# Ledger of designs, part 6: VH-VL binders against Large ribosomal subunit protein eL28 (rpl28)

Target 1, 132 residues: Large ribosomal subunit protein eL28 (rpl28), of Dictyostelium discoideum (Social amoeba) (q9gs21)
Amino acid sequence: MSQDLVWSIIKKNNAFLKSSHGLTLSAEPGNLRNKNSLKYSGLARRTTIDVAAVNGKVVVSSKIVKKAAFPAQSKKTTTFSTVNTRKTARFVKTLATQYAPELRAAALGRLHRVQSALRSAKKAAARKAKKN

## First folded at step 17 (VH-VL)

Design T69 (from T56 with heavy chain H50Y)
Fold by OpenDDE, look of step 17:
Structure T69 (fold): chain C 132 residues (1-132), chain A 120 residues (1-120), chain B 107 residues (1-107)
Amino acid sequence: as target 1 above (132 residues)
Amino acid sequence: EVQLVESGGGLVKPGGSLRLSCAASGFTFSNAWMHWVRQAPGKGLEWVGYIKSKTDGGTTEYAAPVKGRFTISRDDSKNTLYLQMNSLKTEDTAVYYCARDDWGFAMDYWGQGTLVTVSS
Amino acid sequence: SYELTQPLSVSVALGQTARITCSGDNIGKYSVHWYQQKPGQAPVLVIYDNSKRPSGIPERFSGSNSGNTATLTISRAQAGDEADYYCQVWDYSYDYVFGGGTKLTVL
């Protein structure tokens, strides 16, 4: 099934749609901007990139369809520490450039947000530890 | 000065096993991704596999020809990289290099290699 | 699998400019790295990220990458430049890939 066809089916009706201030957002995995659009749809797109925080680390996940004729969907997950942010950024940038250049900006943006959140969480934890 | 020194190479029969070591010095080994690359006699460079730093999850990836037979591991306390080679084949005959990938996606330092010969 | 293609051999006259190519599908999207290997020695990184030189590598070595071809350029070729040269990329799906290598002969 083509991503366009899938999108046509799910764009108005899926479990991840959220209404906020007159806007329709999406909380689906793989949606880097939480926008209800084909471009950012983790459900409809054949190629997806996701960046998340898991257990204090940065996790980059991707679904890549290499050839239309070979629907074998390979999901790959890569983990990074928050210590070397440059390396992680390079990884995400490279991945996007290779397989989803249209998602490059969004992926990097998500990465920065995730990294920022992790840093903040770490600081908060450290502060709490000092108070106890 | 960054140094990588491979050891453990030798002659082994087909179906046999061998473990290679790579002693690292001159840098923070625990932060580095490490690679094994091999070169058959008179042939080109062939990537074997890599291991990430522990902080990056310590995961490994392997080239298809060695997948399931070779295992890469590391002991950060000893600054040592390992390559366990099982079910060796004649086509595994090569000089095996360890290499550092500190910056990502390139091998900036290489050892001198150790020769593995698989022959009946 | 992702494949990199290099010429088997390139010849250059002493003091002239050598160009070694590395071809791959949309290689311009990749960061290409180059290694020099002299006989009986380990490979040495000479170019990384298409055009960057590691410390200690002469300015005579340069790299470019666009379209389907990356190029290692060695200006003012010296006898000591005679070696095998390998290009290499990292692909997210296929991991690390080397070219077949090019033997550079300095005449």
Scores: ipSAE 0.760, ipTM 0.907, lowest interface PAE 0.7, mean pLDDT 92
Fold by OpenDDE, look of step 20:
Structure T69 (fold): chain C 132 residues (1-132), chain A 120 residues (1-120), chain B 107 residues (1-107)
Amino acid sequence: as target 1 above (132 residues)
Amino acid sequence: EVQLVESGGGLVKPGGSLRLSCAASGFTFSNAWMHWVRQAPGKGLEWVGYIKSKTDGGTTEYAAPVKGRFTISRDDSKNTLYLQMNSLKTEDTAVYYCARDDWGFAMDYWGQGTLVTVSS
Amino acid sequence: SYELTQPLSVSVALGQTARITCSGDNIGKYSVHWYQQKPGQAPVLVIYDNSKRPSGIPERFSGSNSGNTATLTISRAQAGDEADYYCQVWDYSYDYVFGGGTKLTVL
């Protein structure tokens, strides 16, 4: 099934759609900008990159689509600590450049946001620990 | 100075097992991704696999020819990398190198290698 | 699987410039690394990320990468540059791939 066909089916009806102030956003995995569009759709696109915070770490995922005739989708995932931000950025940049160059900017943007959030969370946790 | 020293190579029969070690010094081993690369006699370099740092999840990846037979592990307390080789084949005969991946996707330091010979 | 192709051998006269190529599909989208291996020795990283030199590597060594071909350039070739040279990439399939190697002879 083509990504266009999939998009035509899910663009108005999927579990990840959110309405906010007249805008339709998406919280679907692989949507780097939370925009309800084919370009950023983690569900419809054949090539996807996801950057997320999981258990205090950065998780980068890519969707590997095998031949069009085989619907089996595989996902590759790698995890990074927040200690080496440069290495993580380099990985995301390298991956995106090879796999989905059109998503490179969005992926790096998401990475920065995720890293910032993780740092903030860590600081908050440390503050709570000191009070107890 | 960064140093990597492989050991454990030797002669083994097909179907046998062997465990290689790589002793690391001169850098923070626990933060490094580590690789095994092999070179058959008179042939080119062939990637075997790698292990990430514990902080990066400690996950491993392997080349297709060794997948399911070889296992890479590490002991950060001993600054040592391991390669467990099971079900060895004659085509596994090679000098085995350990290498550090500090640059991201490149091996910037290599050991001198240890020879593994699989022969009946 | 991703594949890298290198010439089997390259010859250069002393003091001249040697060029070793590494070909792959859209290799220009990759970060290419180069290793030097002398007989009986371990490989040494001489170029990383297409054109960057590790500390201790002479400026005579340079790298470029575009289209379908990466190139290692060795200017002012010295006798000590005689070695096997390997290109290497990481593929998004999580494979590390080496070229077949090129033997450089300094005449």
Scores: ipSAE 0.698, ipTM 0.895, lowest interface PAE 0.8, mean pLDDT 92
Fold by ESMFold2, fold request of step 21:
Structure T69 (fold): chain C 132 residues (1-132), chain A 120 residues (1-120), chain B 107 residues (1-107)
Amino acid sequence: as target 1 above (132 residues)
Amino acid sequence: EVQLVESGGGLVKPGGSLRLSCAASGFTFSNAWMHWVRQAPGKGLEWVGYIKSKTDGGTTEYAAPVKGRFTISRDDSKNTLYLQMNSLKTEDTAVYYCARDDWGFAMDYWGQGTLVTVSS
Amino acid sequence: SYELTQPLSVSVALGQTARITCSGDNIGKYSVHWYQQKPGQAPVLVIYDNSKRPSGIPERFSGSNSGNTATLTISRAQAGDEADYYCQVWDYSYDYVFGGGTKLTVL
């Protein structure tokens, strides 16, 4: 079965996932000082974790803000196939535990929903390919 | 049983190149992330880099001292991991291990290592 | 990069409890993994995720992680526990980081 067929089914179901899971998760800033206040403004300085289906795979995106994080504001992404469900869950769990524990449950819940949608799309594609 | 066997180590001059191989068996290599870790004589372990499975995108990451000089690749049809080492320096002298990622940011199986000596 | 500091050596009497520390800034937030390396051998994973044992690792190996210190504990030390021990974390910015290693001597 072709990756384009799987992707077309996932794009249809991914629009549903975007509607139900369109929120980028973020954590509150952790640094306040009366004399030498750190000026972080808006959501842009917060640690974020996002989990989405992209091109038939799970993509985990994060932006981590540290006390001395001059290079760490770059968004990083990690792509996982649906075969590696345990690896993906451990990756998201570790990332959230280490950098945004407030987001751990929400990120894992979103991961579960994304993985379930991808499994359903692959089942549908496999049945269509067998029928053809 | 899981086995990892490194080969290709040897003596090389500074500025030279060397390619290491790691033959894998006893697991589904194509689904695994694989690491290179080195250990200079009398020193500790130092992470070199990893390559993701092709199913997870096949991308690589490297430690700063080797970035731009070393290239990790894989051939899933041969169950083999590679380390291409270019522009070698005396500080690259070490035993090089291949290791399997344990599905959670540790390395659960290691090969026996192969010695690379960079000396003029 | 992120630094993990271990004592160069630790000694323990046969049958007693050894404790090997791994210090890092806020290491308590990390999942810490531990490896044993006997002379001339490859490293072996003995603790992962701070405190979990892989299959085949005896219960006398345990781990903890809090604050700025992770600790590998080996109770009822045996001669065969004499080895180098390394802690390791994954970090978002620096990927895989090892401690400098600790030589455990069993007296």
Scores: ipSAE 0.467, ipTM 0.768, lowest interface PAE 2.4, mean pLDDT 82
Fold by ESMFold2, look of step 17:
Structure T69 (fold): chain C 132 residues (1-132), chain A 120 residues (1-120), chain B 107 residues (1-107)
Amino acid sequence: as target 1 above (132 residues)
Amino acid sequence: EVQLVESGGGLVKPGGSLRLSCAASGFTFSNAWMHWVRQAPGKGLEWVGYIKSKTDGGTTEYAAPVKGRFTISRDDSKNTLYLQMNSLKTEDTAVYYCARDDWGFAMDYWGQGTLVTVSS
Amino acid sequence: SYELTQPLSVSVALGQTARITCSGDNIGKYSVHWYQQKPGQAPVLVIYDNSKRPSGIPERFSGSNSGNTATLTISRAQAGDEADYYCQVWDYSYDYVFGGGTKLTVL
């Protein structure tokens, strides 16, 4: 299935998901619950976790501050296909448990919503492709 | 039955190059992340690097001692994992294993390994 | 990088229980995996995700992980359990990390 078609459907169904063409569909990167507080504000935190759909895939991004090397930071981005849902969930859970346990529930909740949106978009795209 | 078979090991001089292959069967190779792990004679296991499935972005990560010298690649049409080793050093002497990554970030299946000896 | 420490060797009498430790700073936050390696052979996964057994691993093998120590337990030790044992974690910042290995001798 075309990733442009899947992304088009995602944009219609979920405003907090990011577009591959630079369009921002979330109010604030790393704000997992879109609340205006330090706990949930990715812009105000030194350690951040972001989970988004990009081009029909799950993208997990993080910025990790290692305590022994302030202000040293470790930034990584990891992509998962919709096939690897268990591995994606384990990845997010483990990353949060290791480096931002206060964000674990929010990060997993956002992952669930992103995965659900991708499943819905894939079903919708499959129905449209069969008609065409 | 999951099977992984490494090949391409041998004797090479320092500064030389060698390419290892890992033939995979018994699972959907295109969905799997794959690893190289090495073991110097009489020593412990050392992670070398991995490559993600192409659907997960196809990107690689490497342990610091090999970064910039080793390249991991895959050919999903041939169910084959590769390790290109350049600028080899004597400390790269080891048995090289390929391994499959599972959903829990363990290595659930391993090949029997191929020996690489780097000596003058 | 993240460091895992194992004892160099452990001895156990036939039929008794062997315990092999893997120590790391706050290892209880990690999923710990264990591998068995017999001489001249490839490693075999014997425990994953702290305490789970892959298919074909006998119930004599068990694992636990809490605080700063993960433990592989082999009850009713058999001569065939004599091997090197490695713990391993995935760490987001340092990727895949192995312990140094423990040689289990069955007396």
Scores: ipSAE 0.536, ipTM 0.814, lowest interface PAE 1.9, mean pLDDT 84
Fold by OpenDDE, fold request of step 21:
Order: structure tokens, then C-alpha cells, then sequence
Structure T69 (fold): chain C 132 residues (1-132), chain A 120 residues (1-120), chain B 107 residues (1-107)
């Protein structure tokens, strides 16, 4: 099934759609900007990049849908600690450039947000530990 | 100074097994991604596989020719990288290098290598 | 699998500029690294991320990458530059790929 066909089916109705202040957003995995569009759809696109925080680490995922007739999705996941910030950025940049250049800016943006959130969470946890 | 020293190479028969070691010094080994790269006599460089740091998940990847036969592991307490080679083939004959990956998917330091010869 | 193609050999006169190419499909989208290997020695990283030099590598070594070709440039070639040179990339399939290597001869 083509990504266009998939999009036509799910764009108005999927489990990840959220309405906020007259805007339709998406919380689907692989949607780097949380926009309900084909460009950023993690569900509809054949090629996707996702950057997420999982268990205090940065997780970068890529999805590629091979033949339309065989929707077997190949997902590859790479995990990075917050210690390797530079390497993680380089990885995301390289991956996006090779795999989905149109998502490079969005992927790097998401990475920075994720890393910032992880740092903040770590600081908050440390503060809480000191108070107890 | 960064140093990598490979050991464990030698002569082995086809179907045999061999374990290589790489002793690392001069850097924080536990944070480093480590690679094995081999070079057959008179041939070019061929990537064998890598192991990530424990903090990055400690996962491994292998080149297709060695997948299922070779296993990369590490002992951070000993600053040592390992390559377990099983079901060895004649085409596995090569100098095996360990290398550090600190520059983002490039090997910035290499050992001097250890020779593995697979022959009947 | 991703493939990198290098010329088998390149010759340069002493003091002149050598250029070693590495070709790959859309290689300009990759970060290309270069290694120097002298006979009987381990490889040495001379260029990383297309054009960056590790500490200790002379400014005579430079790199570029665009389109389908990456190039290692060695200006003011010295006798000591005679070696095999390998390009290398990481592919999103999680493969590290080396070129076949180029023998540089300094005349």
C-alpha cells in the first residue's frame, strides 16, 4: 500500500490525533513535529525517523517499508546515553541526511528537545534526592 | 597516550575457534565504541563488527560474512575487547585490528593487529 | 550493500598535489573518513567527517565530499606520504564500508 493511500485513510481518523485550540495534532511515533501531515506522519510514511526519551536515554529509530505487497516494517533502533551528546547528534544528522533528508531539521530539533528534557529530569531527580 | 594491543592470533584449522583480545590504555575504555577490522594478506580493510559502550546499550553489529560466527564482547574492568571467532574459514585469514571509535563512526586509533591464519 | 570505489593507484611527483577519489552513490550525503596505511603498519586516520583533520595530521591533508565523489587531497607531497589510502563511511544499514584502497606513489 502506498503511503498516499495509507494517509488518505488515517489522516482524519487514527488513535494518535489530538485536537487543541482548533488545531489537529498527532502524537504518533515517528512524528517529529507532532503535525498531522503526510510529511511528518510516522504511520503513513515509508521512511521515518523518530527520536524519543526512553528510560533516561535517547532512542533513535528508523522505519523503512519495503514492498507495498509486503508491509513488513523494518525498524532499527539505536540507543544513546546523555554522555554521548555529540555522537548522538552526529548519528541523527548522518541518519537523516542519508535516509530522509527532508526530516533532518526536524530530527535534530527533536533531539535537542529530548536531550534538554532528559537533562532537566535528571536535575529534578537530583534535587528531590537531596531533599529526602 | 592511547594504546591498543591485540593478541591471541595464530594458526587454526578450518572449523576451529579462536579468541582474540585487545588491551586498551590511555583513555576511558568504558565510554568507547570499539571495532574489529581485518585485512587479508595483500588486500584492503574490511570491517568485522563493533560493540557500543555499556552506557549506549552495549549492543553489537557485525558484517554479513561473520554474522552468526563471530562474537564481540568487552570487559570494562580489564579494559579489554574480545573477538570470539567460531567456525573459522580459510577466507577469515587476516590481520585483525582493534580500533576505537571516538569521532563518530570513524576509527581514530588502531592497534598493530594480530595475525590469524586459517589453514588445513 | 553500499559500495565505495577507489582507483587502484595514483602517482604524484614530489612537491606536487595528489588527489585520491572515493566514489559512491550520493556519497555527498555521507560523512567520509580517510585512512593512511604504510607498509607493515596499522591504518591511521587522516581525515574524518569529510574535511576535518585529527590532531597531528599536517595541513597538507584535506578532504572534500560532494555529489558522488569524495576526494582526499595531499598538497606538497612528500616521500613519506607514499602509502595506501582508504575511504570509509557508515551506512544507515549499520554497516561500516571501506573503499578498496588506493596506492599512492610519490615519484
Amino acid sequence: as target 1 above (132 residues)
Amino acid sequence: EVQLVESGGGLVKPGGSLRLSCAASGFTFSNAWMHWVRQAPGKGLEWVGYIKSKTDGGTTEYAAPVKGRFTISRDDSKNTLYLQMNSLKTEDTAVYYCARDDWGFAMDYWGQGTLVTVSS
Amino acid sequence: SYELTQPLSVSVALGQTARITCSGDNIGKYSVHWYQQKPGQAPVLVIYDNSKRPSGIPERFSGSNSGNTATLTISRAQAGDEADYYCQVWDYSYDYVFGGGTKLTVL
Scores: ipSAE 0.567, ipTM 0.870, lowest interface PAE 1.2, mean pLDDT 91

